# Designs tried in a protein design chat: VH-VL binders against ADP-ribosylation factor GTPase-activating protein AGD1 (AGD1). Part 2

Target 1, 225 residues: ADP-ribosylation factor GTPase-activating protein AGD1 (AGD1), of Arabidopsis thaliana (Mouse-ear cress) (q9fit8r1to225)
Amino acid sequence: MHFAKLDDSPMFRQQMQSMEESAELLRLRCLRFYKGCRKYTEGLGEGYDADIGFVNALESFGGGHNDPVCVAFGGPVMTKFTIALREIGTYKEVLRSQVEHMLSDRLLQFVNGDVHEVKEARKRFDKATITYDQAREKYLSLRKSTRLDVAATIEEDLHSARTTFEQARFHLVSALSNAESKKRFEFLEAVSGTMDAHLRFFKQGYELLHQMEPFINQVLAYAHQ

## First folded at step 2 (VH-VL; from r1 with heavy chain E100R Y101G G103S S104Y D105G A106Y I109Y)

Design r12
Fold by OpenDDE, look of step 5:
Structure r12 (fold): chain C 225 residues (1-225), chain A 120 residues (1-120), chain B 112 residues (1-112)
Amino acid sequence: as target 1 above (225 residues)
Amino acid sequence: QVQLVQSGAEVKKPGASVKVSCKASGYTFTGYYMHWVRQAPGQGLEWMGYINPNSGGTKYHQNFKDRVTMTRDTSISTAYMELSRLRSDDTAVYYCARDRGYSYGYFDYWGQGTTVTVSS
Amino acid sequence: DIVMSQSPSSLSASVGDRVTITCKSSQSVLYSSNNKNYLAWYQQKPGKSPKLLIYWASTRESGVPDRFSGSGSGTDFTLTISSLQPEDFATYYCQQYYSTPTFGQGTKLEIK
């Protein structure tokens, strides 16, 4: 949603409110998504740990020693495999990190930063509105018999209050516009980047393991003798 | 096209009340403040107050705040101005006028006016 | 309330004449932050509602002929009709909207 006009009007106020509501809804969605991302990255971490555990177990079995017994079971091939798996583990960590920074951190920043700024701007705007209304009422209560110095002070106060009000209004609009801009572009970038990260992860893993194919075939051939 | 169409002329006795309507069309009714301005015969224009059609919020001139009630029906894009405890000096043409700005502004569209005559 | 004073209260002129109407406010209607004058001019013909001519002291409303112009700042404002036309004979009002709206007493422009 874009502000067609920046003039203060009932319609303008309504539009701001609508945008704020939309921002709040998005905040909630971001929080839910953030939670999901966190669980995912946690799972990746746990997965990594499990992978390392498996590698260690395999090394203990046959890949960690260059003795004749280990060689007999295909120890050298196992070693190659464990090396490959460790490398894949590093790819997983990269993926985890990318998800965390590209998605989780951005989501949190939107919630705790951009949307928060909107809320704070609203508070300031509301306060400024009250102050401006009060100043205006005082100004309207001026009489011809009112002392000139008093009248001047009240007028100055009105002017100051009006300025503050207008500033607060524009700050709120700016905050809303910023949030809207991020909604349109930042999240798309984050998601697309995440997609790319996943593609890279699987591509790297595939390429690495594909190099093992000759050895796998060798072991299989041996086993079928 | 923007139009403000007001109710017909009224003749009232002193002490009575009058309610004038102003139906808006051609624009978003809730998007603009509606003001009421009256004009006594041969006299100038006098601001009475405004209503925010969106919220129903009102502001009345001090001279009328104890006698005037401004309301609206958003479903039919109509604003109402009720003036009670009528006096002879309330005889005037009453206008609704759309505010181009927020709360206080200039008036770009006016109703045709409603003549209210208060006589014994 | 800001008091608006127009001058003259009435004047007679002929078609083709240059006409000037003055409006003074008891307080400045210039807002320093946006440098705008919260001043409007209206035309009212007998039996009709006021018609907006000028707002922000010098901006013509859409459809208003070029012969109408507004000028001034602060407390002193002027409406000028460069060449009076037959349809221009009416009453003219200034109005401030810096605070609670108030109108001048009006200037009746009559045919000479």
Scores: ipSAE 0.006, ipTM 0.492, lowest interface PAE 9.7, mean pLDDT 89
Fold by ESMFold2, look of step 5:
Structure r12 (fold): chain C 225 residues (1-225), chain A 120 residues (1-120), chain B 112 residues (1-112)
Amino acid sequence: as target 1 above (225 residues)
Amino acid sequence: QVQLVQSGAEVKKPGASVKVSCKASGYTFTGYYMHWVRQAPGQGLEWMGYINPNSGGTKYHQNFKDRVTMTRDTSISTAYMELSRLRSDDTAVYYCARDRGYSYGYFDYWGQGTTVTVSS
Amino acid sequence: DIVMSQSPSSLSASVGDRVTITCKSSQSVLYSSNNKNYLAWYQQKPGKSPKLLIYWASTRESGVPDRFSGSGSGTDFTLTISSLQPEDFATYYCQQYYSTPTFGQGTKLEIK
């Protein structure tokens, strides 16, 4: 009797089960992260809405009767401020969209797509395992008195079941490896891209407000006289 | 003088949709968020959501999120609230209410209310 | 959602009486950074829309008579009518706007 190399061992099956448990834990962590990202992007959207409201109030205030601060510094300076604040709102909407597409969408695809493939591959492996076990039991129950045509059929069924089992095992390992690869590459790239989006947002905002600093100081200095 | 004038009473069957309008006058329509609040017979007030009339951005209470749509037409200073898949427990008076500012969350002017009755 | 509880649910009083209505929130509505309580009071007469009386817990809306006052902080608030008038027959609601707006169940004020 020949010992099978690289074939299904108890330790190999334990390793596959461990990989599946790790993939499910990663799925749960991705769901929690997705929920956090969704709350964050919703907050950015609400913040954008509030920015627009604030700018509209400021524009209305700048047109008030008997308002010497608005009249003295009013039209040109107020227009500069409202334009700048509207642009900051635009930068915030860009940031919201970038976080959604670079991170939230990818997290959801992993949960709904890649984990689904692992589960389907596991179902096929389980079915192939049962078929292979049954074919082995029939083969091991063969007697010397068994008809030659029946014995030949049982041997061919065993060979086919073994081939199907090996294919299903390979597909399951491949699905698990794909899920692990996304952890090591795609999510790190998505998080890094999200951080770069934040860098650009704050840099744009700083540069815009820095241009407003002389006008801010002019108004403050006049008010303190 | 600030006024919010709503569309007339509606009678609907379960499963239908209703769209209530709220026409604003006497102020800059795009300068203030518009909220929708309903009141079932003998019950208190229930906040449904808001729209920013300048951007069209909306926020809905979770209880209505899958059934409500809030829109506006800035050319006629009018906000709209549409509630779909009506049930008998949607029978209520529906109010539009102006936010005191942008997103303060309290309301200084209210529409007259629109009675929506959902019955077989 | 923050739950707002009013008491009493119903109240009968005579013209000239001092009336106090209480409102309790399930969480503090005081934002410590600006020291403001995010609480408003409304009056609603039968068949009419609510009318804003008080905001920031104690600030009277323009045009509201001086007999209406609000007080309290954190989770406990009161609306006081110092000398009840015939036109004050109504239902009164408190409302928080610290988060998603929620209203108390209302206090119906009936004039004897």
Scores: ipSAE 0.000, ipTM 0.397, lowest interface PAE 20.9, mean pLDDT 83

## First folded at step 6 (VH-VL; from r11 with light chain S33Y)

Design r60
Fold by ESMFold2, look of step 6:
Structure r60 (fold): chain C 225 residues (1-225), chain A 122 residues (1-122), chain B 112 residues (1-112)
Amino acid sequence: as target 1 above (225 residues)
Amino acid sequence: QVQLVQSGAEVKKPGASVKVSCKASGYTFTGYYMHWVRQAPGQGLEWMGYINPNSGGTKYHQNFKDRVTMTRDTSISTAYMELSRLRSDDTAVYYCARVPYYYDSSGWFDPWGQGTTVTVSS
Amino acid sequence: DIVMSQSPSSLSASVGDRVTITCKSSQSVLYSYNNKNYLAWYQQKPGKSPKLLIYWASTRESGVPDRFSGSGSGTDFTLTISSLQPEDFATYYCQQYYSTPTFGQGTKLEIK
């Protein structure tokens, strides 16, 4: 939500506090989602490693030059299969990388960057508020008998404290506005990008195997002789 | 200006560990994946792994998986690669290298660090 | 891992020559949905780190002279230096980033 008016007021401060609480709740949800994403992408990486291990074992089983086992298992046939299986493995690695980039890294940036900035801005605002309140107390305690140079110093300190307070207030508003706008848009973009990465992964795998279908059928027909 | 500055040359005995540092400057350190690549004397380039400097997440090549640890300290924009149980065939120049795409683990490498020579002698 | 094979392993040439280096991958590094080849070329001088020349198989990095060009698609790629200069004597590597990064074994370009 936009801030339609930026005047400091009890109602404005309640709105800021409500937005801070909402941002913290979303941070916790994003952290849980991030941990799920990490487990998923680690699983894809482990799956890729296993694919490569499987292909290496298949190559070793059938791939020795001048080896009777290689001849018996049709070495050129095994080469075509291992090449295809390696390419499927690379599609998994691309998918893992895209999910990490599009979703996992973006969730972490929100948690560690945007919400952290809100918390730091709140700390600065609270400190500036205390300083301003103290300067106001000194000003309200001035007497008619107070020396003019002391009174002028207290008035200068009040002005400086107010300026710092307003700067901290605007900074906190800016941090909250930034976090709110990312919450509104970034979720849709991240989820949509992740779904698109999955679509491309399955299409690429299907295309590869579909082009191999005539070869697979020929080998199966020969094996039944 | 984007720069990667690595720690100085090291001489180690077999069985020891080495920790190479790579300090980044001129860009947002946490926004870009950092890779490690090594080059044995007179040989080609061998990829070792990467780290996501934002999350600390890593991926290692299977040849190094049991011996390498990649870490970072975001407060000083520095990545680290530690290789344990050193062998004489670990003698090489070790490079850090950045993928220049924001939040992407895949890509070409630009820039590279100046390299750190690690000599393992028995 | 995708195996990258460079040819030749060593090449002697004179200043002004046209030089061609070939790189072949064990599987396609073309991603058909975006039509990009995930291949880069690097130059490395003795005692120095590699320097990026070409990415996406044919796109020159900024600051790289226009005498360097890349071509090819799928599994077969070529780096061409159209008019060799004294500073171009170095070792050249291809690298794929379609999956886990792998490099060619290098091509040494020497003075004839």
Scores: ipSAE 0.000, ipTM 0.464, lowest interface PAE 17.2, mean pLDDT 84
Fold by OpenDDE, look of step 7:
Structure r60 (fold): chain C 225 residues (1-225), chain A 122 residues (1-122), chain B 112 residues (1-112)
Amino acid sequence: as target 1 above (225 residues)
Amino acid sequence: QVQLVQSGAEVKKPGASVKVSCKASGYTFTGYYMHWVRQAPGQGLEWMGYINPNSGGTKYHQNFKDRVTMTRDTSISTAYMELSRLRSDDTAVYYCARVPYYYDSSGWFDPWGQGTTVTVSS
Amino acid sequence: DIVMSQSPSSLSASVGDRVTITCKSSQSVLYSYNNKNYLAWYQQKPGKSPKLLIYWASTRESGVPDRFSGSGSGTDFTLTISSLQPEDFATYYCQQYYSTPTFGQGTKLEIK
């Protein structure tokens, strides 16, 4: 639901409240998703460490030695494999960084920036409303017998309070509109970007390992001799 | 004393335009919404729209959206309502009215102008 | 838009009579925030502009005689003239300002 262009009225205010509630729900979802993203990126980091451990183990087994035994069972090919795996590790790091930047940071910005602004704007609006209500009450209490100077002051105060109220309302509406716009575009972009990052990761890894196919066949051929 | 004084009666042909003025006095013109309401002969009251004299912002009823233009001149505390492409069914008394309780754009109306009779006839 | 329905559309009464006009809104015009009913009553005499009688459903405008009173809440409202005077024969309108302003169709009060 987009923000309808409503004038200040009880219905308008109800619409704002509804949007604020929606924003709060989204905030909670964003926090939950953020937590998931953080866990994922941490896992990618841990995965990288495990990958390096595997590479080191493989290198120790045969890929890092030039002795006749290691050479005889495909040491040079293993070395190529370990080099490739290390390169893939760099791709994983890029993926981790992209997820962190495209999702985690944006989610956090939405929560701590956009939604926060809505809440602050609401506070200002509420304060302005109280002040305006008080000014209105004074205005409505004016009598025909009221001194002109007193009436003028009360009217001026009402005008000032109204201006502040209108400004506060404008800011709240703007903050809500901004949050709504991000809901529509920012998150979609973030998710699609993240999808692309994953695709690129697997594509790069595939292409790199695919280059190893001739060597894999070579080792297999040797094994069957 | 708060007063709204409107322009005089108008007689127009179908297809023509009419511009009614409403001069405000006795209060801060920019401090209150100015609404326009019309009343066809023997009929009820129909809200047309409003203008915020301070910002110039307007809202029109859907029935008039394409034909009505509300403006104001703050220097002379005057609001204007222009209705174009007049039809016979636009024959009515047109009123400007102030909303004194200014926080909702939609308030009660007080005071009213004396009304401007617009007659559309071929 | 909120639809306002007045009843009756017309009525005849005599001086001194108690008169009651009702207005019903298609939805509540009570705002929970301030607990006010966004409803006004107007009097209109022939050839003259409407005159505000009541706002916030029950608050009488300054200068309006005590015989006029407004009551009701939510969707049902009543304008009461306790003792009809000769100058009270006119058309009366209710108006909501909870949203885009809308008026009742009017109630014409005539002399019996």
Scores: ipSAE 0.275, ipTM 0.693, lowest interface PAE 2.0, mean pLDDT 90

## First folded at step 7 (VH-VL; from r60 with heavy chain G31D K59N Y101W, light chain S99D T100Y)

Design r75
Fold by OpenDDE, look of step 8:
Structure r75 (fold): chain C 225 residues (1-225), chain A 122 residues (1-122), chain B 112 residues (1-112)
Amino acid sequence: as target 1 above (225 residues)
Amino acid sequence: QVQLVQSGAEVKKPGASVKVSCKASGYTFTDYYMHWVRQAPGQGLEWMGYINPNSGGTNYHQNFKDRVTMTRDTSISTAYMELSRLRSDDTAVYYCARVPWYYDSSGWFDPWGQGTTVTVSS
Amino acid sequence: DIVMSQSPSSLSASVGDRVTITCKSSQSVLYSYNNKNYLAWYQQKPGKSPKLLIYWASTRESGVPDRFSGSGSGTDFTLTISSLQPEDFATYYCQQYYDYPTFGQGTKLEIK
């Protein structure tokens, strides 16, 4: 949404109100989603630790030994498997980092940056509005009997208050426009990037394990003898 | 003293046009919106539209959009309202009124002009 | 357009009486971000222009006697004259300016 003009009309107020409500709604959604993302990345970290634990257990069993007993029950293949699993673990860490950077950080930035700016701009605008209103009332209260120096001061104050009001309004509109622009582009990019990160994770893992397929088949054939 | 002085009474025939003037004094003309409101005999108040004297921007009520034109001359602090294709039901007192809130196109009216009586009769 | 419904259309009262006029808007005229009601009251005497009495629903204009008061919020508003004076017999109008201005139909206050 774009403001065509900065005229404080009823339509302008309605538009600002709508945009502010939308920004607040989006803030709440971002916070909820951020919590979900954090839980997910924590889970990925825990999963990585569990994976390494499994790898270590497997190496202890037979994957890290080259004695006749270990060889007899597939030690060499287990070693290949543990190497592959460690590599996949690195891919998982990359995925975690990507989710954190591409999604979680952006969500947080939106909440603590863009939306926060809207709120601050609103506060400034509200304050400026009050000040301008007071200045206006004083100006309107001028009488013919009012001293010229007093009248001049009141007029100057009105001008100053008006300028501040206009600046505050501009900043609020700008902040709202920035927040609105993030909805269309930044989040779409973040989500699409996250999807791509997942796809890459599974492709890399698949390709790596696929290289082991002949060895897996060999061991399976032996086991069925 | 803030004052709005309007032009004198008008008598027009159906189909004609009328142009009412409103001269402002006692304040900065371009700092306030100028609205026009009419009142038929024995009836209530009907908002017609407004002009921003600074930019010349206007906004008309839908009922008058095709017949009303609001203009201003900043050099003499005067606003004008022209209503065309007059009909009998346009007989009314027409008021200019200042909105005392700068940048606010919609507000309370203070002060009002003295009113201009427009009579449309065959 | 926001429709303003004013009641009563007319009323008769005596000097010294307490008078109440009500105005209802078809939608809220309260702006949530500044918590102000965009409503005004006017007095109009015969052959004269309307005069502003109250704005922001409850703020009395300078020079207006304290016997005039405005109250209400959202969609329901009231103008009260605590003790009617001879000069108070006139027609009163409410007006919203949340959207493009609209007026109530008016309340004519006559001498009983």
Scores: ipSAE 0.021, ipTM 0.517, lowest interface PAE 4.8, mean pLDDT 90
Fold by ESMFold2, look of step 7:
Structure r75 (fold): chain C 225 residues (1-225), chain A 122 residues (1-122), chain B 112 residues (1-112)
Amino acid sequence: as target 1 above (225 residues)
Amino acid sequence: QVQLVQSGAEVKKPGASVKVSCKASGYTFTDYYMHWVRQAPGQGLEWMGYINPNSGGTNYHQNFKDRVTMTRDTSISTAYMELSRLRSDDTAVYYCARVPWYYDSSGWFDPWGQGTTVTVSS
Amino acid sequence: DIVMSQSPSSLSASVGDRVTITCKSSQSVLYSYNNKNYLAWYQQKPGKSPKLLIYWASTRESGVPDRFSGSGSGTDFTLTISSLQPEDFATYYCQQYYDYPTFGQGTKLEIK
């Protein structure tokens, strides 16, 4: 979204208001999405904890040199399985971390930082606008008979109010442009990055278990005798 | 008291350029935006653009942006409009016009210059 | 660009008549923030530059006779001349300044 005209006008002010409304609608969507992302990453963390518990139980089941199951398959069989399952858990923790960093943190920054700055810049702009409008009306009310020191003060106030107004206007434009830039670039990149993170997670898991497939088949065939 | 006085009529060939001047008096030249508007024979008014005489910043209608240049000389309170690569359909009366509201690029026009007739013919 | 349409394009009337001219914009020129209609009316006589009559849709410029009045809001506006005088025969234009200025095509008011 680009500003077509930077000089103050009703169209420019309508454009700013429209961008502010768009940013607020996006904030609501980001907040909902953030809550979903947080729930998802918490679930992945709990799932990782459960994975470790499962692996620990499997190791305990396969331990002990006098155990007939351990003797029949020995430490190498159970060790190979538990090593693989721990690695899968590691892939899940990487996924959790990537989703949190790539998406959740960026959503929160937009909600609490960028949109908040827009609101504060708008408040400053509105105050500066009122002051500038009042200063212009006072200036237009000057008469030839107005005391020189009063006229000089009114003119100085007008120039100061104009300067403050233009600064506030540009700050608001900058805040809106920053929020729009993040809408276009950061969120698309973040969502795409989380999809790539999921692809890597499943690919790593598949590759690990696929390498195990001949071993799994051999053990299954032995167990059927 | 407030008045805008423009340069005299011009006759040009297609492909030439014309530069119209507009001298302001009776007010602080740099405090008010100046616009340029043209009127082809027997037709209505067509806005061309404006200049902020304080900063020199300009804004041109897209129909003219590649051919028009608006400038000013604050030392003599004069605005200029130059239109290049003239065509026969550029034959018109060209007006300068002030927005009478302090430091506002949007507004009505008061006063207008007397107009400058530019005739483009082969 | 905001298109301004005037009606009628030409009008014949006699001294003393009441005349109305309409102007319609392709989008609203009422700015809700300040509740002002960004519309002006001009009078133009042959060989002369336009003369401001009315701004903010209804505010008469200083020195303009009270027989000229403007009304309307949003997209629909009228200029009324309550009792025509000989000097009122001219072309009349509306103009919006909500965005980059655009003008109506003009209404030529002629003596009948």
Scores: ipSAE 0.037, ipTM 0.582, lowest interface PAE 7.7, mean pLDDT 86

